# VH-VL binders against Rho GTPase-activating protein gacX (gacX): the designs that were tried, part 27

Target 1, 188 residues: Rho GTPase-activating protein gacX (gacX), of Dictyostelium discoideum (Social amoeba) (q54j98r51to238)
Amino acid sequence: STVEEVNIPLFLHNGFKYIIQHGLGIEGIFRIAGTKDKVKQLQMQLDKGENIDYDASKVDPVDLADLMKIYFRELPDCLLQSDQYDHFISLLTLDRLGQIQKLRELVSSLRPENREMLKQLIWFLGRIAVNSTTNKMSEENLGLVWGPNLLWKGGKAVSTTDMMELMAGAGKIKLIVTLLIEEQEHVF
Below, E stands for the ipSAE of ESMFold2; O stands for the ipSAE of OpenDDE; V2 stands for 0.75 times the mean of E and O plus 0.25 times the DockQ between their complexes.

## First folded at step 13 (VH-VL; framework fv_zigakibart)

Design ctl (from n6 with heavy chain D52S D55A Y57S D102S Y103S, light chain Y32S N92S; at its last look DockQ between E and O 0.04; V2 from the best seeds 0.00; counts 0 for: pae E 16.3 > 2, off the site)
Fold by OpenDDE, look of step 13:
Structure ctl (fold): chain C 188 residues (1-188), chain A 120 residues (1-120), chain B 107 residues (1-107)
Amino acid sequence: as target 1 above (188 residues)
Amino acid sequence: QVQLVQSGAEVKKPGASVKVSCKASGYTFTDYYMHWVRQAPGQGLEWMGWISPSASSTYYNEKFKGKATMTSDTSASTAYMELSSLRSDDTAVYYCARGYDSSDAYFDYWGQGTTVTVSS
Amino acid sequence: DIVMTQSPSTLSASVGDRVTITCKASESIDSSLAWYQQKPGKAPKLLISDASKLQSGVPSRFSGSGSGTEFTLTISSLQPDDFATYFCQQYSSYPWTFGQGTKLEIK
């Protein structure tokens, strides 16, 4: 077999495949909590730069799912770039066609590494959503779960001082990520 | 006390450019958005766009894309709007106005306005 | 673009009168509506946000109501200082748009 070129972190690339193979049918995947200690162990391995063989280790897909969310949440900046937050939010005032066009524009303007990671993540989430009848993770549910991990406002907006604003923002972010998953063929 | 003080009136010829300034005081400049609104003589108000000084991002009304360029200097707590390729129909009073964010775009404080007159 | 239509365009009234100005949106804007007062040669002044939220320092004789597509600004008892032009503004959908204005003049 030929070695595939990977343009994202290997643990994500392999993780996506692993979850698709072993976690696709898990009800509540990405919603149900993993085992804290196991997730932490995986995170430590990741932090050490170790290659994790999910198959050999028989990693629980739920634990891996949590690790993925944590990874994106702990990035120095959100995947969708905090400086673009308001632009993303603004698309919600547009009609569906306008939203798609705006998303295309915004996605294309992301840093190349973020764009690629986003593309593969959204592809992966789309794959999960295809099996929503079984795993109960629709595009909307995935948007709800992943939204806060992918987009947040920088600076003052990161503070928890205004819970109402944060909650409102969370709802909007959900819609954006949901739309990304639903319309990925037209956005990427 | 929140204040927005704009630069003085400008008279320009067609084809020229003009840059209007809006100096903010009495609040943290980067905590709010700065919007620009114009009002042609005898006409209503027209929203042009906003700038987020903290994010250094802008959003323009499609009508003013290519016409207006919004910038800010956080060290000076000043917002700028440049109008290029001026035409007679660009004659208007231009206001800077403070807004909270991109979602709650009502304007609680306004500059005094800058009259830009374009004439041959 | 959402079109905001105010009525009437001009209104003549006397001090002490109850005055109502209407603003209609071409589509629903929920409660994302603001009212402004503008006097000649001055910048607009925010009176009401979110359709009914009176701003600090604005006299209680001003009130706003409505949701969806129809909104009203009411002055319960007109004062001499209230003669001005009033504008509504929606911030529900980009681009933000204003009504054409209602000039309130002395009868």
Scores: ipSAE 0.012, ipTM 0.577, lowest interface PAE 8.6, mean pLDDT 91
Fold by ESMFold2, look of step 13:
Structure ctl (fold): chain C 188 residues (1-188), chain A 120 residues (1-120), chain B 107 residues (1-107)
Amino acid sequence: as target 1 above (188 residues)
Amino acid sequence: QVQLVQSGAEVKKPGASVKVSCKASGYTFTDYYMHWVRQAPGQGLEWMGWISPSASSTYYNEKFKGKATMTSDTSASTAYMELSSLRSDDTAVYYCARGYDSSDAYFDYWGQGTTVTVSS
Amino acid sequence: DIVMTQSPSTLSASVGDRVTITCKASESIDSSLAWYQQKPGKAPKLLISDASKLQSGVPSRFSGSGSGTEFTLTISSLQPDDFATYFCQQYSSYPWTFGQGTKLEIK
């Protein structure tokens, strides 16, 4: 394999590797709960800027999975960019080929930092999904879990139509993340 | 100590609306989903949906779309659920419940419940 | 929607008995199942997640087992505090659904 420069936070890069090594066979990885105290300890280490050696510390992959979800949820804006929420949701009105084409366009328009992080995350989630016969985390199940951590609507609703879209959002976001994982070779 | 404290019992006439509050304490309000679950008299539990306070996003059980509206106020650490166009079969106890971390799977802490009675 | 069916609907037992409550899913939910205890006039309390993971502060006499479509909650030696209604809940597919409940009452 080629050596690439790290373009995302080091804890994520190393965390993806660690879960691929130790977590692919864990039933319900990313869905089952970690140990609250251990997850808090990892988060404190990350917040202090400490470099966590996951292998040396024998970190539970389930705890690391929770830490990753917390990281994305705590970003100042969601990874898919809240001002693009309506554009992402609207792609679901298209047929499958149109959805893939529109998704490619939307992904290409993200800030470069967000696009690179998304690409690596979706690649990683694809590695989890390939093992779904063992871990039970299909693309759809991953979309369910990851959707709310990657896209949300910013701002306040100003119309009845906006209120209806806010109410409908989570199931649609699940489908968008599912599509990203399933069609990543065509999107990225 | 995690605590969810709900607003008091409500008696309403058919056609009215009601807004139930759920004030959270003992944890970071924006780190967890807030779910709403109802229990009609002598009945089992029905999941109504969730709100993510940090994302201002929601998911509704189809049965309750158009009936329930979930909102939150992060500065007050409070979730709200409004029921509109009340009917007698909306009579129930309504619970708020916290989802684990950023998970929307199951509910580790529950409010005490708010009884809503819809009577002519 | 995934239908969760509990049996029995009512169970009479004495202190010290071993009690088993069954929950059946209409489709496979793998291990995505939780158990709750509810006493009259009170909110449910989470006992078990992921079919078998005991929650903090839950007595070790409670245990859960099963995967796929068949699940059990077992109380190995019933205590007075255990008389309550028990619900299972699946979180495999939206909407999340609960079983109808099993009322455990004093014989």
Scores: ipSAE 0.000, ipTM 0.487, lowest interface PAE 16.3, mean pLDDT 86
ESMFold2 (binder alone), look of step 13: mean pLDDT 94; pTM 0.956

Design q1 (from n6 with heavy chain Y103W; at its last look DockQ between E and O 0.58; V2 from the best seeds 0.73)
Fold by ESMFold2, look of step 13:
Parts: structure tokens; C-alpha cells; sequence
Structure q1 (fold): chain C 188 residues (1-188), chain A 120 residues (1-120), chain B 107 residues (1-107)
């Protein structure tokens, strides 16, 4: 029999497993800062292409959570694809049913590798949110934290109107990621 | 222009509760975390936790979980900290202190402090 | 918890002196360290962040250096207004912790 290949980077696949095993009960996971010098060390290992054995190294799940956010933030383009920014933001003008249908369309139009990574990430975030009574990370909290790491608009604000729209956009991105987590069964 | 003004000194008996207020002015209240720091006689400074006023999210030093409760009122630009089941060991000056977030967790402005004395 | 140890506990000096206060961390904290000045009956005042970044409005005679586990606060020419207690604080790892303080007194 053949071994099925993973569709996402190995460090993320193994990282999701590790946090599911060790981190679902950690208060503020993804919200609170990890130990900053240790997060830097993990990032250096990843940048060098080193394999990280999370169990052998006893990696703190909070430090790994920061590493994951850094990985998405440092992608050449954001996971949700910056040229789709206005399309994602505009779905919030629709009623709930329309939002879900438009979100399904936008997700389907992503590059296949981005769509698969998003699906696995959102599934993983759903596992964290189910434990929110213990870890204090609801879908809304995860949306707040993950929004800036998944979607941004290119270019710089050059007017007062542009800057106000950008600041208002952060709250809208939170709602979009929250919707992805809450409605993933209908989106993917 | 940035000011943090705290409520006045409190004298309490063991077992009582106290709620300290910290009114902020001169900046956008929801742009910064509010931290609470204790200074007990002879013990130095201890960080107690923070609240993010933008969504009321809190994070506590484990030592103070169950002892301290932090809240905020955005319409009044005021943070609060309540201490429950007071003991003589809770006698200290309590400061509110502004920090940008938990990555840049140094405190650029402090309230004047609120002395809480717990005595039988 | 990361323990921050300051030395000396008390320092006597004269106006014009160069003064150095040290702060040692029980583990590496990279450069995530701040220095505060506290005068009697007053709240602490931030002097330095990120080990060496002087805060706005703080006199240039104050400087900070160090990384890893050992840090110093230096006052190049002591002024009368500088007699106070000084604290370091790490923000590398939760919980944030402070040194026990160094009291700078008039010789």
C-alpha cells in the first residue's frame, strides 16, 4: 500500500496534532504571547529546514502557536489571497445564508493549495473553540487573532478615508474568520 | 496628557472585598492593555494580570487567579480590579499601568497607586 | 517564573558620579527588559525598554545595555533628581517579573 502524502507543510500537520494532544486546555492559546526567545529559536529551526520533534524537545504549545501565526503572516501572499480582500469584506453586507454561500464560492476560487491549507487550519481552530470553556478561545477570539494572519489588502493607505477603511476592516476580517470556523461544514 | 487616576485608599477587615478603579484619559482607552501591579511592603513589584478593554479579554498571573477579578467599562474609560476574601497578606499598593499588548509588555504610564490595608 | 536579581541593593553616590546598576535574569530573556525609576510615594516611571531604548523625555545621561541574562542601567553623571529606587522588569515570558530594586542614595 502507498502512504498518502500530506497536502500542507509537515511542521503544520505535526503541529496541529501536537497542539490537539497537549494544548487544547491551555488558557489563551493563540491569544497570549509565547516565550519570546524560544519562539525565535523555533523560527530559526524552521527557516533552516530542520525537522522539529515537538515531543522530544518538549515544545510549549503556546510557543508553537506563535510559530504557526508567524508562518502564515510571512507567506508571500496571505492565505485568503490579497486580491480577494474586497470580495471577502463585501460578503458581510449579505444576510447569513448569503454570507455562507458567498464564502463557499470565494473559498472554492482559492488556489487548491491555499484552499486545502485553509480547510485543515479551520478544522483545527474548530477543535480549539470546542474547548473554549477551558482555554477561553471562542470562535470570535480565534477570529480576532487569526484575521490579521490570513487576510490583508495590498498597498498603503494614502488618504484619511483609506486609513479609516483599513482600521474598520480589521473588525470585518475577524467576522469573516469567525464565520469560516462556525460554518465550516457548509463552506468546505 | 495621558493620565491614569485611581480610586482612594481603602482600609478593610479580613474576609472583605475591595474594588479599585483606574480612570484613563488622554488616549484611546481600547488601544492599550491595562495591567495591574502590586507593591507589597518589602516584596517589590508583582505583575497581577491584564485586561484588553477592546473585548474585555483577561489574562491573570496564576498567583492571583481566584483572588483578583479585572473588568473595564469602555464608556467610562475605566478599568477595575476587585480583590476578594482579603487577608493581611493582601496589604499593598495596587497600580494600574498601561501597556501596548503582551508582546510590548512594558508599562509607559502608571496610576498613582491605591493603598489597600487589611487589618483586624 | 524568571527571577530578576538586581545588584547592588543599595548604592551610595555623589552628584556627578557615574553609576551602574545590574540586573541578572535566571534564564535568557533576550532583550525583553525594561527599567523603571520610582521616587518615594510615587508610581514607577519607565526609563528604558528593550534593554537599551531610551524613552521619550528621559535625560540622555541614562542608558541601558545587555542581552541574554545580564543587563545594566548606567547614569553617566548623577544629578540630584536621580536619587530614587530603580527596578528592572522582564517581559520575555509569563508571568512578567521585576527585580527587587536598587536604592540609589546620596553619599
Amino acid sequence: as target 1 above (188 residues)
Amino acid sequence: QVQLVQSGAEVKKPGASVKVSCKASGYTFTDYYMHWVRQAPGQGLEWMGWIDPSDSYTYYNEKFKGKATMTSDTSASTAYMELSSLRSDDTAVYYCARGYDDWDAYFDYWGQGTTVTVSS
Amino acid sequence: DIVMTQSPSTLSASVGDRVTITCKASESIDSYLAWYQQKPGKAPKLLISDASKLQSGVPSRFSGSGSGTEFTLTISSLQPDDFATYFCQQYNSYPWTFGQGTKLEIK
Scores: ipSAE 0.740, ipTM 0.869, lowest interface PAE 0.8, mean pLDDT 91
Fold by OpenDDE, look of step 13:
Structure q1 (fold): chain C 188 residues (1-188), chain A 120 residues (1-120), chain B 107 residues (1-107)
Amino acid sequence: as target 1 above (188 residues)
Amino acid sequence: QVQLVQSGAEVKKPGASVKVSCKASGYTFTDYYMHWVRQAPGQGLEWMGWIDPSDSYTYYNEKFKGKATMTSDTSASTAYMELSSLRSDDTAVYYCARGYDDWDAYFDYWGQGTTVTVSS
Amino acid sequence: DIVMTQSPSTLSASVGDRVTITCKASESIDSYLAWYQQKPGKAPKLLISDASKLQSGVPSRFSGSGSGTEFTLTISSLQPDDFATYFCQQYNSYPWTFGQGTKLEIK
């Protein structure tokens, strides 16, 4: 798959490219925190609607990775849509083929903007995972990290920085996102 | 109540290896990172790295890559740190310490420390 | 690496004194700073997180302030139990680093 020119936030579109170019080999990309004050600065720029030139600013890909996670976590609703939570969880009772089919159905039923954003994100995460030997970020690891940022039940995800606590009870979500990354060619 | 109990003092010769244990209780072991911090005699504290017991992912201070290996056993709620190719300058008290995650990376609970002495 | 510099390295004070310990970071760490107390032969004890958040069970005479590059730990009225070594720690960027410590001793 290739990143398509679709209607996704510019900072994500450019961010995906930037991390692919400069961050594929970084150990712990998306797993380890960047420089927190710099991440805040980037977030502030984003909140102001400013265009961030990652190259000109020499942005650390790890900082940008954090920014991306924060962005999805702080959405009014999760990318996979909280009203679909139970449907996603239910696919875990199916066999692999059934899971893929169910994912395809669920993804196709998402709002167009969410579906497109998910498609690009999952493609991007797939690219990261291809380099897992170097960056130590497998599909499963990425699923663990991104799961809580992409799917939660009802309301809004916990806004605390204690992502590990969220992950403790998010084993099912991890599996779903992992499956999305692994089987993206059959889901999208 | 949260408790971290470490293994006893170790005396090793140069070139040897040592494995320190840290048994956690009073909380869900897999919900928190376990960090390791050392303190050489008369020196300050030095962060070595962390392990996520939930999936055994580790992240090391660059200074300790190749020196320290962190592992965990969820069934025993125990974290381990192995030091290899010991040198005299590895002599220190080694602490395990509980942390939340990368964002709140302060340490709210500590083990009592394990003294590792490397001498000929 | 971010260098954390504490001052003074040693401080002599009396019971009842107001004591201030300073921690300076080589670069901005926002408010991602913790303070620890360590007594001889014991592990460090967390006193304050996020520069000013007093931990549960810590006496109210302890307080933290500051942001950016300069931080302070204040003990409003020193008690006998407070004589110890104090460390600051930043968790803004890897690797996490500690100050060299401030030994608070009895005058």
Scores: ipSAE 0.826, ipTM 0.910, lowest interface PAE 0.5, mean pLDDT 94
ESMFold2 (binder alone), look of step 13: mean pLDDT 94; pTM 0.958

Design q2 (from n6 with heavy chain D101N; at its last look DockQ between E and O 0.66; V2 from the best seeds 0.76)
Fold by OpenDDE, look of step 13:
Structure q2 (fold): chain C 188 residues (1-188), chain A 120 residues (1-120), chain B 107 residues (1-107)
Amino acid sequence: as target 1 above (188 residues)
Amino acid sequence: QVQLVQSGAEVKKPGASVKVSCKASGYTFTDYYMHWVRQAPGQGLEWMGWIDPSDSYTYYNEKFKGKATMTSDTSASTAYMELSSLRSDDTAVYYCARGYNDYDAYFDYWGQGTTVTVSS
Amino acid sequence: DIVMTQSPSTLSASVGDRVTITCKASESIDSYLAWYQQKPGKAPKLLISDASKLQSGVPSRFSGSGSGTEFTLTISSLQPDDFATYFCQQYNSYPWTFGQGTKLEIK
């Protein structure tokens, strides 16, 4: 699938396009922090329901990347749905083929809006990973960064400032998201 | 208690390389970024970059790209920084410093510093 | 790069004095500012983070304030142990940068 399907928030849809156009070659995209005060400003605009013209505002793709992570982190529930946490974790005991099949089942069982958003996000992250030789963001690295923003066991993320802390001692979520990116053609 | 212990002073000739070590203890090594900061004689502090020991991802200050190479050994809870093609202006005290993450990028614990002197 | 400018560069004071050090950023850094104390031959010590958050173990006579582009470190009553060089550091945007330092010496 492509990001041309506008069944996701407009700021994400336009954001994906903007980063693909201007941010594919940026080292550490999604890994390094953006300008924090600018990210806050963007978040405020988003919270107010304002449309952000990334081109007109000359938004730094790194700032936008942070905004995206924040958006998913601050959802009332994680994109992969916290009630599905144990099911996702359980797929790690399967072989590769089994994992793909299980992922396909789990993804298909997500709420339609979550499934569509995930589909577009994973596609987008795949595009980022294609340029990993330049931007240093492999599928695995993206899995590490995005894992805590997409799946947690209950409630909201414990930390709003340190997503990697959530991965401490457990690289399971990383593996799941990495697999989603690597095998997206077979999962979606 | 958190401790960062760095390797001893180094004296090198121009063109040589030096590798400084920073051994961490008192905390989970992979839970924090390790930053490097230098201080030239009589000068201020200059941030060089960080490494995430959990996956060895590095991010450098543009000024030190090609000059500094950061690595880590999780089994030894040790961070390393190698400086290549040393010049006289690389003479400085080099600090490793623990940072919580990329967002709270202040440094709560520091190594004692390693003096690197480059002279003919 | 964000330039951090401290003032004054050198400050002479006496024990018991109220001392204020200023740090100005070339652009807004919100509250993403830290203060460090460094004594000769020693590594910097973190005093304050997020412009005003006093670190554990730091005496209460130290305080930080400010936001945006102007920040201050205040020592309400200077003690003998406080004579040192102080640095501010921003972590709003890469690369992280430090002020040039303020040397606090005995008058």
Scores: ipSAE 0.839, ipTM 0.916, lowest interface PAE 0.5, mean pLDDT 94
Fold by ESMFold2, look of step 13:
Structure q2 (fold): chain C 188 residues (1-188), chain A 120 residues (1-120), chain B 107 residues (1-107)
Amino acid sequence: as target 1 above (188 residues)
Amino acid sequence: QVQLVQSGAEVKKPGASVKVSCKASGYTFTDYYMHWVRQAPGQGLEWMGWIDPSDSYTYYNEKFKGKATMTSDTSASTAYMELSSLRSDDTAVYYCARGYNDYDAYFDYWGQGTTVTVSS
Amino acid sequence: DIVMTQSPSTLSASVGDRVTITCKASESIDSYLAWYQQKPGKAPKLLISDASKLQSGVPSRFSGSGSGTEFTLTISSLQPDDFATYFCQQYNSYPWTFGQGTKLEIK
């Protein structure tokens, strides 16, 4: 569900708070896989519309981190909007200042609901990255793990069977998400 | 033809260190995690950790933190595992093993093993 | 840590026999289980992933079944090449863990 005051799904809103409270010191959060059967159980609860009380259930923050990535990967269209893929990739040809300016333009052109969700997510990822000396999750590491969950090319899904196709854009998308985290105060 | 070729057997004294290499061929080295697994004489298998060669990110079984250090050299398609402050109970065969990612974390190809013997 | 317990620890069998090796997990691992064969002086060889998915090049006399906490490896008609030690391995939850092994001997 969506919380009126933050305009994002309730499970994300509460999930961000839960991980900030319990998960900022966890090595490899978002990078390492959660316990797979528990993540599937959480996803099934979410798909049924069930509320998940993270504190009452003592949910492992690593399992919740996986659930969040799965949620974004399974959106009907990616958060950064697949029809904008070439525009996002093309910003990498610019110098740093131009990249920031173009990113600000692209973000402002997103559908309002996507822009607000992105803003909250990137703020949250920034909180993780500030603790990277403990959790080993720098902006670059977060960019790596979140890239494929936030942007893909429209009309086609890329399977893991063709590794060359996956690699074609993965490094570039990593850089874009890294830039979003690093420069969020200028982008949003 | 996927192949993992490890460095030869090592005999070491307590307190020394050893660095085992694992050279990969027949696939794109950076597309797969490299795991290290040990087998003490007459014993079962213990997972030690993995390295992602694409960015050198490592994740260790807690049991081996401080004992093992995993690195890789992408230009040589080679993974390394160093054991420090060796003790007699570090005597084992050490395998490198290829895994796709940590969701499909079964090991489809293994190196031939490197025997490390620690004796006084 | 999820403890993987195999039974029996040693099994004596003859060529042509049907054998079953059991692997039990200390907690549910869904179907995230692999089986390996290891011959003396050799590295393990992957036989089965996802509890029941036979790997390419593995003879069809090998099969795996189970989910949750109990899993079996079955060899329908033993061949001389099958006398080895067999290990299960879970990849549901860190750290990845192996069973202690089942030695399948000629007798």
Scores: ipSAE 0.752, ipTM 0.877, lowest interface PAE 1.0, mean pLDDT 91
ESMFold2 (binder alone), look of step 13: mean pLDDT 94; pTM 0.959

Design q3 (from n6 with heavy chain D101S; at its last look DockQ between E and O 0.71; V2 from the best seeds 0.76)
Fold by OpenDDE, look of step 13:
Parts: C-alpha cells; structure tokens; sequence
Structure q3 (fold): chain C 188 residues (1-188), chain A 120 residues (1-120), chain B 107 residues (1-107)
C-alpha cells in the first residue's frame, strides 16, 4: 500500500476523517458553536504543536469543526489569498461556465500549499453537504459559514471580530465558496 | 436606537397554535441572530433557539423542537415564532432577544415580551 | 446541560449596602457568562458580558468577576433603582442556560 502523502497539517487531515466518521449527521456542524472552553483547549494544544488524538480524547466533532474554522481564520493570510480577492469577486459577473473556468485558473495560481489545503477542505465540505438532509448544512450554507474564513480583502481577519460583521461583503464570498463546493470536480 | 417590538398578549385554548412577532428597528436586521427566550410564571428564563435572518437558518433547543417554529421576514425586519399544540405548561412570557453571534451568545436587546396564556 | 445555580435565591438589603450575588456553573464555562437585571413586568436587561465586561450605560457600581465555575455580581453601593431580580447566563455550550435568579429586596 502506498503511503498517503499528507500535504496539509495533520490535525486537519485527521480532523476531516474524524468528522466524516463521527460528525456527518450532526445538525449544524460548522454552523453552531462548540463548547467554547474545550475549543480553546484544543487550540492551545494545536498552538503547542501537540498531536491531538481525537478518538482517545473523544473530541466532539462540533468542537473540532470550530477549531478548523478558527485555524483558517487566524492564518496570516486567507487561504484564497487576499491579493486574489478582486479576481475571485470578478468571476461573479461571468456565466456559470465562465465562473468554473475562472475558478480553475485562480485555484491553479494559488500557492501550492494553499491549493492543496483548499482542495482537501472543499472535498471535505462536499462530503458534509452530501448529508445536508440530516445535518442541515447545504453547499450554500457551508459557503456562508466558510466564506469569511477563506477569503478577505487585505489584512488579517480579526479573530475576535464577529464573522457576521465581516459578512457585509460576504454575499459574494459565499457564492464563490458555494461554487467551489458544488463544482469541485470541474475546478480541481 | 435598537428596538424590538413584539406582538400583543395572546389567549389560546389547548391544542391551538399561536404566532408571535418581533419587529426589529435601529439596526441591520440580518446582521444579528434573533433568539427566543421564555419565562413561565414564577420561573426562570429558558432559551428556546435562534434564527439567522440572513438565511433563515434555525437552531433549536432540543426541548422545543417540534413545539416552536422560528421564521423571519427580512423585508419587514420581523422575526416570528409559532408555537403549536399548545398546552397549559406553554403559558409564559415569550421574549425575542438580539444576539450577536454564537461566539458572543448573550442578549443585548430584548423585546418587551409577549404573554401567551393557554387555558381551557 | 450546564446547570447554573445562583445564591442566594433572595437577598434583603438596604440602600447603600454592598451586595454580592454568586453564580456557580456545574462545569467550567471559562468567562462566557452574562448578568441580567429584570424588573417586574419588564424584559431582562444586560448588565455584564464575558463575566466582567460592563455594558454601556450600566452604572459603575455594578461589577462582575470570576472564571471557570464560580462568578460574582457585585453592587458596591445599592441604589433604590437596583432592587430587582438578577440572572446569570452561560453561553459556553448549548443549550444556553440561565440561573434561577436572585431577587434583591428592600430590607
């Protein structure tokens, strides 16, 4: 068996698997807040570079979901790269086919590490969305939640700022991330 | 000035339904969650759930699933809560309350409350 | 569910008194605690968030402290307008829960 090459942080890689295994049916996964103090504890472990054994620790998938959002939000730059913000927004003026083509171009132009993380994240979110009848997390809903965590214009998003405040221009970002999830087979 | 104005008192018979409204003003309606909290006579406060008016996503306290249905009308800046299959123990004052988010899930502004009385 | 227990349930005090109300959580809620004041026939009013953050317009005689499982609301010098019922509320984990309330009465 070929060793799977993990090109993303281990906590994300293992986290995706863990949520798929234990969290697909959870209503509001990624939408509702986890237990805040537990999420903080997980974040602290992550910040210390510790390996988190989700199974052994019986981590709540909702808490882990929050941790994932926090991770991307607290990146020095957004995953989709803030310098590409205007290019992403511009694709919304195109028809569907044009949007897909533009997304392919933009995604391919991302830094390799960002592209890989995006690919795996979008795949993961696609898996979540497949179970939307149970977990109430459609592609659109996931786009709404994840949009502000993945793309912003200039500067680092303030971690303490409510994501809702950032959503003033979030409508467009939502559409972009939704499209990424819906059309991932054609984008990546 | 932020204001939440609720509909008037309701008197219903058991088995009936009631729909309470909460009209918001003084802020962007879709920027905040609208929560509902009830208070039975002589009892404490009980959180029922919230709605995100921006996309009408709802999340309920498990206790009120099937009992309460939250909706919103962005054009009217109004949140609604419908209670179905009313029982005597549903008698309470029902409040709408503005919440910042799940991260800061305290309530900075409240409606004046709507008294719902269920009696035969 | 996290159970919030306030003490005392009823407190009698005089104007000018220093009053302390305690709220205990059944498990740690870090600093995700709010305090509300409710007068008869009125909606609750937010006084403090994040255990110690005084809200705008709230008199400075109100203060909150604590973390983890034990929290306190303090009124340094009780005023006539302060006689009411006070509630704590945690927002650490779903479902959000309130204390049973502390009724502050005139002695």
Amino acid sequence: as target 1 above (188 residues)
Amino acid sequence: QVQLVQSGAEVKKPGASVKVSCKASGYTFTDYYMHWVRQAPGQGLEWMGWIDPSDSYTYYNEKFKGKATMTSDTSASTAYMELSSLRSDDTAVYYCARGYSDYDAYFDYWGQGTTVTVSS
Amino acid sequence: DIVMTQSPSTLSASVGDRVTITCKASESIDSYLAWYQQKPGKAPKLLISDASKLQSGVPSRFSGSGSGTEFTLTISSLQPDDFATYFCQQYNSYPWTFGQGTKLEIK
Scores: ipSAE 0.830, ipTM 0.912, lowest interface PAE 0.5, mean pLDDT 94
Fold by ESMFold2, look of step 13:
Structure q3 (fold): chain C 188 residues (1-188), chain A 120 residues (1-120), chain B 107 residues (1-107)
Amino acid sequence: as target 1 above (188 residues)
Amino acid sequence: QVQLVQSGAEVKKPGASVKVSCKASGYTFTDYYMHWVRQAPGQGLEWMGWIDPSDSYTYYNEKFKGKATMTSDTSASTAYMELSSLRSDDTAVYYCARGYSDYDAYFDYWGQGTTVTVSS
Amino acid sequence: DIVMTQSPSTLSASVGDRVTITCKASESIDSYLAWYQQKPGKAPKLLISDASKLQSGVPSRFSGSGSGTEFTLTISSLQPDDFATYFCQQYNSYPWTFGQGTKLEIK
């Protein structure tokens, strides 16, 4: 596109392009693990502030997919903002049209940098899902994989009650991310 | 008290198919991947693929695509592997094995193995 | 595919001996390596993960070391129960692959 915001990390911007060019046909992309030592190497390069030339280094798109998930899990707060966890989960009590409307409201209330990063990520995941007959990564599969990387409840799971809330929420977070991908034209 | 109990030995003719079962107990079946590993007579171990019982998603070692089909039945806590178009070199012991995930893809519990013999 | 090569293929030893089994990877696997023990007619049993992490219930006479391409399993003082075949397995990169095995026999 002619207008991708410069305010997302360069490695994501270039990474989305690289996977669209080389990874749309890879079975299980984002679902299967990359080569772990190579993912660690890429992460170390990113942590040092190095720009990675994916084409020159012939990076495996599966390794880059893992790096992306790691990046989102290591953000100071989750992209969808942990203080909004209950609001996101509660929208699932609405009918489909109400879910879309409420999701649009929640997304619009995110911090601007989070909203822009989310928009670009969800657009990118939509590109993966269009090829799901080849890559076996439907909106639902991407929702399953990306849910834990995008939304969690604040604090640590220290009690058995905390663990039950995490287990009960995992399937719901999958549905939220699935809805984001499926209905992005109406949400963003 | 994790336990994986496999179906009994099978003797088949070339061209037939066989379906091996692996019944899990002592843990939440949908929380872990189920892997299949084969061991031909006098040979080492070969990883065949995994199934995630929570959504039936499968991933195969390329060597076994088209030969093996993995399924699961969450209501029975049972994983299955079907081998099609059997040949004599499919003769092996087939194990199911539990793994945490494909990031921690070591196998902490194994079924007892199912011997499949293919002979004319 | 990453090839895992074990040496020796057969090792004869006596109760009380210290033994070392080596596993070499065809390319770096960092520390993503597990060790298994398999007795005749039985399924493999996990001994060690992450090259050196001893599994619960495994005797402390077993230890693992190494990173990169060279790994060792050491049994500090053999017991009668330790005579078996030992396999290494890498989980760094798909497909997961196993070494061909080292058979530890009574001398």
Scores: ipSAE 0.732, ipTM 0.869, lowest interface PAE 1.1, mean pLDDT 91
ESMFold2 (binder alone), look of step 13: mean pLDDT 94; pTM 0.957

